VH-VL binders against Transcription elongation factor GreA (greA). Designs and how they scored, part 27

Target 1, 156 residues: Transcription elongation factor GreA (greA), of Dehalococcoides mccartyi (q3z8e7)
Amino acid sequence: MVEKIPMTASGYKKLEDELSTLKVKRIDVIEEMRLAAMDKDMRENAPYHAAKEQRGQIEGRIKEIEHELKYADVSEYTDTNTSKVNMGSTVKLRDPKNGECCTYTLVSPKEIEPLKGKISASSPIGKAVFNRNKGEQIEIEVPSGTLQYIIEDISF
Short names: E, the ipSAE of ESMFold2; O, the ipSAE of ESMFold2 at other seeds; V2, 0.75 times the mean of E and O plus 0.25 times the DockQ between their complexes.

## First folded at step 15 (VH-VL; framework fv_libivirumab)

Design e1 (from d3 with light chain T99I; at its last look DockQ between E and O 0.07; V2 from the best seeds 0.00; counts 0 for: pae E 14.6 > 2, placed apart)
Fold by ESMFold2 at other seeds, look of step 15:
Structure e1 (fold): chain C 156 residues (1-156), chain A 119 residues (1-119), chain B 112 residues (1-112)
Amino acid sequence: as target 1 above (156 residues)
Amino acid sequence: QVQLVESGGGVVRPGRSLRLSCAASGFTFSNYAINWVRQAPGKGLEWVAYIWYDGSKTYYRDSVKGRFTISRDDSKNTLYLQMNSLRTEDTAVYYCAREWRIFHAFDIWGLGTTVTVSS
Amino acid sequence: DIVMTQSPLSLSVTPGEPASISCRSSQSLLYSNGYNYLYWYLQKPGHSPQLLIYLGSYEASGVPDRFSGSGSGTEYTLKISRVEAEDVGVYYCMQGLQIPYTFGQGTKLEIK
């Protein structure tokens, strides 16, 4: 029932960095609330209420990030490994008949836009290129026939 | 910038011939299949002919097979439709449309050229 | 040949209201590679057709987000969440699964 959250290694690192920053900010905001609460009348204590609202936002974001990191699936994804096609890779495919290239990026389901070159790993192109190296020949089956391409380049 | 422009339409009598051209610009013509689609006055869209990106496959609707020939010249970025033995039912606006190899979408259409076959 | 049947063939809509157009194919358009080879085109009065939706549900570049496509197999739907005056024209579905490619009869959308 628990769903994994796919992300790149760089995405995971960005979340870790944000979490660390938020934990430091949380400490500062709690101190701001303590200092503001030294005033007598809390109904007219705008600094205290502003800090309280900020703390709520920080706590919410921390919980969200901790959930995302707990259920992150990064083991199959990398944005720095260009030896094989993986999630987040951009692949250039060369047509051996005319030498022309087309470019596709493996993206998550929410980002799919085939005519803009953004495809899933489960698409016909994605299945054909996944886990392959530069220089390999691939085949893509479509109703109009079997298409053959050479992986010309792999990048992020 | 990206465009297809048809030409070569006109008025002819039944039994005569016309050659339509479709000039491509702003994209790599040799990466796409191209289709001819026609529309008779007041009617819907009707697929006519198809040529694969490398020219190795051509297909025609039955009513034009043997009379029409689709071809491409990638050095000139131009598609052709040779229409022989024209009939009054061939009267239509003729569009060329590029087709993506994997997705089969017709994302760019020309403005059309009018063919009228009448006595 | 795969027969494409659209419903309704004519539609008159008050501006700002939703519209829905159905397309039924005589055979499944879902190919073994996972794609539905179904397309929606709009032909505005006096213009060439333009691609709206491809592979059943993906929006073409520049198409407003009020257009959406859904369906699989033999049943497909184009929806316009809030019809605008520039949406007037004839809507065609097309199958791109097998030769000959075939279109639906068209649905003429008019503003009341």
Scores: ipSAE 0.617, ipTM 0.828, lowest interface PAE 1.7, mean pLDDT 88
Fold by ESMFold2, look of step 15:
Structure e1 (fold): chain C 156 residues (1-156), chain A 119 residues (1-119), chain B 112 residues (1-112)
Amino acid sequence: as target 1 above (156 residues)
Amino acid sequence: QVQLVESGGGVVRPGRSLRLSCAASGFTFSNYAINWVRQAPGKGLEWVAYIWYDGSKTYYRDSVKGRFTISRDDSKNTLYLQMNSLRTEDTAVYYCAREWRIFHAFDIWGLGTTVTVSS
Amino acid sequence: DIVMTQSPLSLSVTPGEPASISCRSSQSLLYSNGYNYLYWYLQKPGHSPQLLIYLGSYEASGVPDRFSGSGSGTEYTLKISRVEAEDVGVYYCMQGLQIPYTFGQGTKLEIK
């Protein structure tokens, strides 16, 4: 028999947020590995092997969180999770490295216009921001490093 | 508006060199990997060269490896293709194409510049 | 290298009728991150290519609703539900999974 895991609504949300962040990081790290491996000589390079190790740990933590969320028992009543990025949301992302902002609106697949910032929720950026709150850090991993954005504003 | 404009094409004899430029405007050039793609007269599209968004990685199709060099100057928003030891088989329209580094889509293409290698 | 094979290589279609173009890859384009690294481009006569579909099924900016992409793994399809006169040109599939990036041979679409 599998025991339920008691947690608060806040604890559940923290796990959801961590899971979303890890799924974004997984996508980025896999992309980083793919690009590094495009030249066979680079697969024996420290950056490739560091990313491979990081991927393994990310996948392990994702599996652990998915199990915890599946068997979670949230016994405390709360109504506090009402303003998250969802379909139709417009998000302003700030690159803290250079202060530049970019704005995206989550739209239906047939409304996608990337040059106007209209993206699907299933795109890599869309997955990173979906179900997130203002002020949260989003990371997109690439072979040469991590692209970081902060959700500066959400419009509905 | 977002655009890519190639230049530097022309008619040259085999064995000579030519340098193509691709000027970018209307977007943050340093966010994108850039590719060169060519199309020989009456033929299909053929990928030629790739440069990563930060310039740290370059890749080439085997038939141009060692002869062509792709580079970027992010301060000038310009991509280059140095083509040495040109062969008649390199005759084509050369396009630069913007690749979003996560999506890998070539979402913006230039109008192309024509390279003719003829004796 | 991943070989991309398109069929048919030529289509002649009555305006308003559907069209379908298939693309097969010599290995799976489904990457471990869950995306299919397959793209469709249209090159209209006298023009540079333009992106229609990215990651197998997502429609690019400004692409009419009549275009759709589907498939996974090694088999992909571009469908045009109602062909219009402006759809003439050569359609290419491309894989963006690994270098060298490779294109299909092209499918020329003409109006009857």
Scores: ipSAE 0.000, ipTM 0.540, lowest interface PAE 14.6, mean pLDDT 81
ESMFold2 (binder alone), look of step 15: mean pLDDT 93; pTM 0.953

Design e2 (from d3 with light chain S57E; at its last look DockQ between E and O 0.75; V2 from the best seeds 0.66)
Fold by ESMFold2, look of step 15:
Structure e2 (fold): chain C 156 residues (1-156), chain A 119 residues (1-119), chain B 112 residues (1-112)
Amino acid sequence: as target 1 above (156 residues)
Amino acid sequence: QVQLVESGGGVVRPGRSLRLSCAASGFTFSNYAINWVRQAPGKGLEWVAYIWYDGSKTYYRDSVKGRFTISRDDSKNTLYLQMNSLRTEDTAVYYCAREWRIFHAFDIWGLGTTVTVSS
Amino acid sequence: DIVMTQSPLSLSVTPGEPASISCRSSQSLLYSNGYNYLYWYLQKPGHSPQLLIYLGEYEASGVPDRFSGSGSGTEYTLKISRVEAEDVGVYYCMQGLQTPYTFGQGTKLEIK
């Protein structure tokens, strides 16, 4: 239970918004269950069972989100950290051999799309750049060899 | 638009040579490794050759070593496959495919060029 | 060389039903950096191959969400949750861990 869940500020906000929406929906579903239980002319209580199933799904998701928010490790870009790669940073990597660049953004696990440049802090690229400054040389290990890059630029 | 276009295929007799080209556009060519992959009629995919993003390393399947040479000219955004001493078993559609350096994914493939080696 | 073995080699599916294709490698494709260097390609009739799944689990751009990849080490699975007519073609797994890169034999998916 001490495990941390890394995420961006935008990822955290998205979870907060989903949680808020689910809590409102939970209230509505509980009222629907109450009304269905009071219906005396129903042959079967299918509306009650449908609402009960929906509530179960909502409660499960709420519990999951509350766990993620409780153990979240959120890093945010600030003026005091403009020179260091952090969660939410977009980093431009320059290959010193030919001067060509590639760009990656550190995102929460739910937003990972490596070929679109969206990677986690725990990925090979993320581990190599995290907490590093503009101008630093980094190494990324892949099966074809060790790749060398220079952090050309950091932005949010 | 990101694109790879092969050319240079044709019909030749065994023992002759062909040179395939793969023209790249819409991306930074020097950031990617490039592969040749072939497919004989009615058969599956077969990797042929590889050239690293900076041109420093080349690899070939055993059956083409010494006969085929892969090369790249980054100033022209073009990949080449020089095929010498062609054999009937080299008959195939030849594709070029770009490979990401970190992810090794072949995300963009050309349309293919057909090489037929027959006596 | 790493041998890639697909099963089944042929599959007939009614539209709307799920499909599953297995790929086994002769050695682990999990590299020390945490990535599984396993790829799925679809070759539709008359077309060049297209990337579906990379690094074992990630969907390529434009791939419908009904496709998913899973597995690690030496065993990998491609799943289609509900097959559509446009899914016909030959599916190949490939290892990108070491040269020579190698493909499975292919799985031909047809509509029943």
Scores: ipSAE 0.602, ipTM 0.806, lowest interface PAE 1.6, mean pLDDT 88
Fold by ESMFold2 at other seeds, look of step 15:
Structure e2 (fold): chain C 156 residues (1-156), chain A 119 residues (1-119), chain B 112 residues (1-112)
Amino acid sequence: as target 1 above (156 residues)
Amino acid sequence: QVQLVESGGGVVRPGRSLRLSCAASGFTFSNYAINWVRQAPGKGLEWVAYIWYDGSKTYYRDSVKGRFTISRDDSKNTLYLQMNSLRTEDTAVYYCAREWRIFHAFDIWGLGTTVTVSS
Amino acid sequence: DIVMTQSPLSLSVTPGEPASISCRSSQSLLYSNGYNYLYWYLQKPGHSPQLLIYLGEYEASGVPDRFSGSGSGTEYTLKISRVEAEDVGVYYCMQGLQTPYTFGQGTKLEIK
């Protein structure tokens, strides 16, 4: 019942590396708090409160990464154009009405830039193309109407 | 170089007509919806009219409905706004702006053309 | 029609300091496809409007990272982490969910 988080193997590795870095930083920040606490007046201890806030940010990011890694759904790229659309795929969509194409790449949530063609698997475009083959017809619903496309090509 | 260029503005008396044009270049015009947005002197932005990428749908703000007609000629990469029965409150700079089909973003705007309606 | 209300309508910011502009819509801008159809534009003095933020949160091409958008449903915020002299102008929010598309009243940002 838990929602899976699609990501590439590269994205997964980057999160693991960030997690390792943050755990080391946590150790440093705890030491900063210990050193700042040598001043007995905690109400006036700006260094202590700064370190406490930094620790909170680090702990929050660690929890977020641990959640993302726990529920990650990691897929490998393929080099063949016969593979189904997956994370990291670049999809060329053809509008059958005018024959023009647009291109989108399925990326991790942190890399999303829709006007640059970088979209998530959970976006309207991503949901429409995920796990589909070259040549399939898809529909995308937007407030102004329903758009139809044909998957012209799939690459990594 | 993605570009929109408006033309056709001028000074006219109330009740007269003007035809604005918006020439597109550097992109596939038929892939985008196009909007007219106006700005009266010293005032904010006000959406005026819209035409869908395939020309099948047009929409207007209520204050111009029945007086203004938006159209597109994809063979000329040109958008038009026919403005009839002009009123003093139509005085504004008129911009055209392209709109993405899926994202509805107005990412490219023209420089505007000035319409002045005065007696 | 969807009414868009900005706050504040004017602000004066010391260079290098943050700024925040709020936009509230009279109804939800979240569509069933998952997108919030909310946009931020900047009109610099003497210029046409330019897109800053689209779909509530994504930065347009060429927009500095110091601009960010957040919010969902009926309440949205534009933030500038460090205001620069070039950021002077009028900021507008717009809804692109349904016609007539509507803009907020504008927020004039000045350097003090």
Scores: ipSAE 0.665, ipTM 0.829, lowest interface PAE 1.4, mean pLDDT 88
ESMFold2 (binder alone), look of step 15: mean pLDDT 93; pTM 0.951

Design e3 (from d3 with light chain Q98R; at its last look DockQ between E and O 0.56; V2 from the best seeds 0.64)
Fold by ESMFold2, look of step 15:
Structure e3 (fold): chain C 156 residues (1-156), chain A 119 residues (1-119), chain B 112 residues (1-112)
Amino acid sequence: as target 1 above (156 residues)
Amino acid sequence: QVQLVESGGGVVRPGRSLRLSCAASGFTFSNYAINWVRQAPGKGLEWVAYIWYDGSKTYYRDSVKGRFTISRDDSKNTLYLQMNSLRTEDTAVYYCAREWRIFHAFDIWGLGTTVTVSS
Amino acid sequence: DIVMTQSPLSLSVTPGEPASISCRSSQSLLYSNGYNYLYWYLQKPGHSPQLLIYLGSYEASGVPDRFSGSGSGTEYTLKISRVEAEDVGVYYCMQGLRTPYTFGQGTKLEIK
């Protein structure tokens, strides 16, 4: 039995794209190392050592991504009853004080972009909305105070 | 297009008043807090004043407290800074910047309006 | 007031080389909700400031991948993996945890 890594289909795709990019960069860095190493005096070869460090970072990230992809448990959260917030849900939050709305999508940690409305289930917003129904009231704590919202809509 | 446009700057003598305006367009103004930030000639950025998205909270840096008043008119999508009892050290470019309620990021800044306080 | 201290205050960098700017706050910027309320702005010559990094490590829209932010609590770093000529300007860190919001002194980045 091995431990699975939950993620969305879009999270999986993002990792695949990063992996492809890194593999291309790895080829380039290996060539940089090869060209730098054509100078037989390795004691004073700063370009070689810089490229070697860069390769190490690239190799480390590649191994991380390959592990995550290998053990990925990709589930698309399509709630057959669309009243509940799940991974992959888009929630529309209404401020009851002024009626204005904001929209957030629950994504995996690798996909987080808060100003684009992409947040994790463990974020302040995510904790407040996860597994909640349309019409429920929630609170979000921020340094400026407590914000109150109503879940106006849930979509996928 | 999302933007903020400041106006109302000018040259005034110490002790006089100016009113700055910041006109917002391309976004729902009432969802955001708004800040005034200033920059004296050749100096760094200095936060001046803050108004919460619903207008219920205002805060000021100590050096302007009691002299400056920030306000907003959501029906006009406009932020104001009333600056009274101006001093030479208030000379700066004044920017307005919108702030996200949850993330507190100043993601949109105006182009600035220049205030010069001199004899 | 939370004091924000940047170092260095000036950088001269050869194009293509990395750059790193540090910012320290006099109090932790990590709030109980899990966010670090720290921001990086770039003011290019003759322009208003623009957001680069928010909440310590998230990149604003349109910011090149060569910019990254890291850190937590009281110590934060902005890194540029390969400096380009368009990166010249003054970099500011800011805390957005407590009013008065405060900026670092700025770091002027120049190409040499």
Scores: ipSAE 0.651, ipTM 0.826, lowest interface PAE 1.4, mean pLDDT 88
Fold by ESMFold2 at other seeds, look of step 15:
Structure e3 (fold): chain C 156 residues (1-156), chain A 119 residues (1-119), chain B 112 residues (1-112)
Amino acid sequence: as target 1 above (156 residues)
Amino acid sequence: QVQLVESGGGVVRPGRSLRLSCAASGFTFSNYAINWVRQAPGKGLEWVAYIWYDGSKTYYRDSVKGRFTISRDDSKNTLYLQMNSLRTEDTAVYYCAREWRIFHAFDIWGLGTTVTVSS
Amino acid sequence: DIVMTQSPLSLSVTPGEPASISCRSSQSLLYSNGYNYLYWYLQKPGHSPQLLIYLGSYEASGVPDRFSGSGSGTEYTLKISRVEAEDVGVYYCMQGLRTPYTFGQGTKLEIK
């Protein structure tokens, strides 16, 4: 019922580090909010409202990371195992209409840079290619239409 | 060097026509959708027209529909905007911008070409 | 058409201080594929627009780490953690979900 969240060992470590940093920041923001609540010389308590907003964002991100870490499926990959697209795979997609290729690598959340071809397994491209073999045809839905690609190559 | 260069702007009276060009270099032009975006003097950005990577789809803002035509010639790596029945409100700097097919990001913009429509 | 509303329209900031710009859309920009089709551009004085943030939160190449984007659905925020002199210009949000693509009114950022 609960989907696992694929990630690399380095991605898992980055999430752990972010979580640790956020927990420290949470302590600071809670104190900032407490101090702002004691200042009554202003008509509107803008510092309190700003700190409360920051706390909410930090709490939300902490819960998200804790969920991701709890359901993480961590694996290490090498380029010698290229039968199916998985975490750490680099996939070359060919557009059958013009023969041009584009390349994407499945990476951890901290490493995502879509315009550089670094995507998550849960992205539209990632979902379309995950567990697929070389030669399979895939579709990617975007607001401008449906894009068709063929998996030309898989490497690590 | 990845680049877009607009040309064809000028000063023209209302009711006349101009043709803008956008020359692309340093990337595979046929992989991208291309947009025209304009900016009237002292005003904000306004999207004008769109053409899909294979040329099969074109879209226009309502105020230019029927008067402007976007086209592409992939053999020359060039985008065009034919502007007919020009009005004073079409006065602007016109930019071309490339658009990624999946991400819709306009990551490369030209330097712009100025169109002035005045009596 | 999707209406994009920016706030504030003008912002004067002491160097080294943070800045925050809000953008609200009249319809959700979250598409069924999971992406938020929301973009931030900076137009420096005398220059063409340049991409800062795409899909709501991803930083474009060469954008300093002090810029960040957040939000989903109809509410989006661009933050600059410490404003520098090179950040002066007009900031635009844009929706890329459906044509006609639309921009916010722009937010002019100046150094105090």
Scores: ipSAE 0.686, ipTM 0.848, lowest interface PAE 1.4, mean pLDDT 88
ESMFold2 (binder alone), look of step 15: mean pLDDT 93; pTM 0.951

Design e4 (from d1 with light chain T99I; at its last look DockQ between E and O 0.60; V2 from the best seeds 0.00; counts 0 for: oily loops 36.4%)
Fold by ESMFold2, look of step 15:
Structure e4 (fold): chain C 156 residues (1-156), chain A 119 residues (1-119), chain B 112 residues (1-112)
Amino acid sequence: as target 1 above (156 residues)
Amino acid sequence: QVQLVESGGGVVRPGRSLRLSCAASGFTFSNYAINWVRQAPGKGLEWVAYIWYDGSKTYYRDSVKGRFTISRDDSKNTLYLQMNSLRTEDTAVYYCAREWRIFHAFDIWGLGTTVTVSS
Amino acid sequence: DIVMTQSPLSLSVTPGEPASISCRSSQSLLYSNGYNYLYWYLQKPGHSPQLLIYLGSYWASGVPDRFSGSGSGTEYTLKISRVEAEDVGVYYCMQGLQIPYTFGQGTKLEIK
């Protein structure tokens, strides 16, 4: 079976909404091209060429979204559930020693950017926070020792 | 704009002391470990010293132990390197670099300050 | 101390051609938490080092995707799929697994 693209239900809906918007916009741009093409001198028809470029961008994005939706693997993750850390959750971790916080979001593999706070569920941070509640103390093991944090907040 | 700026370099004679400073801005300094890394003329990068985010741990490369002291003043967002008993082999550009606690990446480096130990 | 050995120490590349730099560590940089504590830095002429790749394979901010890091354990590779003039400089690998942190010797990349 072809490789699936994991995403949340809200992510899937956002793609569906964008696709719908683009299909309407495509109709408008095709009409712009038709109206501009009624000008007999195509060499100086900047409106036609601008609309043609815009149509190409729209068609390209539509194809991308249709591919992503076709191969989407939608999980039971929720973007409104803040009771426990899950995929798509944003977790605020408080260091009890200095009171400062750092924030991480559990994302799919293609979105991982650890230094921007986007980590996988299988990362050291992800393993430590997954399925935990606000207020729980967690530990993260790194070569320099064990780091302790308190889950200050969970959002989606 | 996240930034580290070193200062305090100069030309000194062997056996003398210098104090380097590294001023941090644009980020929460107390969340990061900080390192000093040096580069002798025409040479590669050499790690020198490390201080933990809360200041509780310091480490040094063997050739500077007992002579160099790394410290931090989080109220001033400033890192220091006190360099005593300087030797000609300490001649280098000195960089400070911030280190992420979990990822250990040195993602922000200062501009460097030059220390020349010569008689 | 973990010894980091880079190969080659110098390379000259025609613009648009690929480049590959190898880094070997004297012991595994893969920690039990699943991370490879291996980093790539670029020092452009006259500049401070800048982070390119961290934990073996992740891109630092603003790094073009024509750079890629791979490897695990004791063998790591930095690849540039198409070298551009702005890529000139010295590339260093570093281990962040244990103190003292150590760098490779550096690889000087030049344009032919």
Scores: ipSAE 0.573, ipTM 0.806, lowest interface PAE 1.9, mean pLDDT 88
Fold by ESMFold2 at other seeds, look of step 15:
Structure e4 (fold): chain C 156 residues (1-156), chain A 119 residues (1-119), chain B 112 residues (1-112)
Amino acid sequence: as target 1 above (156 residues)
Amino acid sequence: QVQLVESGGGVVRPGRSLRLSCAASGFTFSNYAINWVRQAPGKGLEWVAYIWYDGSKTYYRDSVKGRFTISRDDSKNTLYLQMNSLRTEDTAVYYCAREWRIFHAFDIWGLGTTVTVSS
Amino acid sequence: DIVMTQSPLSLSVTPGEPASISCRSSQSLLYSNGYNYLYWYLQKPGHSPQLLIYLGSYWASGVPDRFSGSGSGTEYTLKISRVEAEDVGVYYCMQGLQIPYTFGQGTKLEIK
């Protein structure tokens, strides 16, 4: 009854680093709560209530990360041959009409930021480029029309 | 720095013309669609006109169709809005906004240029 | 044309409290490529609009994580988990699926 959470090795590492940082911050916030609680009137203790709320957010995020790390299904793309687009690849797409390029990196769902060039394999761009070779022409369907690109370069 | 800078606004009487410019810098202008969006005093945002990245497609809101013409000069990284037969209802701050080809997001807006049409 | 309806049209929020803004479209904004073509912009007083959320749920550059967008199809929500003074302004949803692009009426957010 366990659902695995797919991610790249770099995605896993980022979660580990965030977890470590949050555990340190949790210790600091707990101490802040302890110091603030030395004031007996809790109705007038804004520092205590602020720290308590911050602690709740930190504890929630820690629990979430620990769950994701526990059920992570890490796929490592260490292909020494970069002829085909794969997870972790960075692709340079050239518009044959004006010669201009745009660059995208295939990332895990947790790392998606389309305007920063980070897309999933299941996104419109990802589906178009996945498992393709340098030099292939691809199409991407958007409401404004069908966009044509050539895979100019593949790296990672 | 990625930016858009509008110019060409002013005060004119109804029936006259103005030409707005939008100068782009810090990015490859020819990769983006560009939009004009306006805001009448005290009102919300209203899309006005659209031009595709290669200039092959232009669209206009119905109330300006036949009066306004959007164009681009990629060699000068400049977008234009020619506004003819201006009406008092065209009074607004006019913004240009960059649109991503795949994501359609307006991630960069200019500061706006004010057009006042009054008798 | 796709009609975008925002609710509420104004909010007065105590600092530190959450806020929620709804946007409903007259037609689904989900395109066959899997994207929802829905955007949130903030116009701070005296400034031009700035992108907050695109494609329903992704953050624009520099947007604090206390903002979040959710929804699909015809119903979308922008949430601010803890409102701060810098969040004051007018929030607009926009659809980018069909020409003419259309905006909601705006939601003015003020601090009490």
Scores: ipSAE 0.588, ipTM 0.822, lowest interface PAE 1.8, mean pLDDT 88
ESMFold2 (binder alone), look of step 15: mean pLDDT 93; pTM 0.953

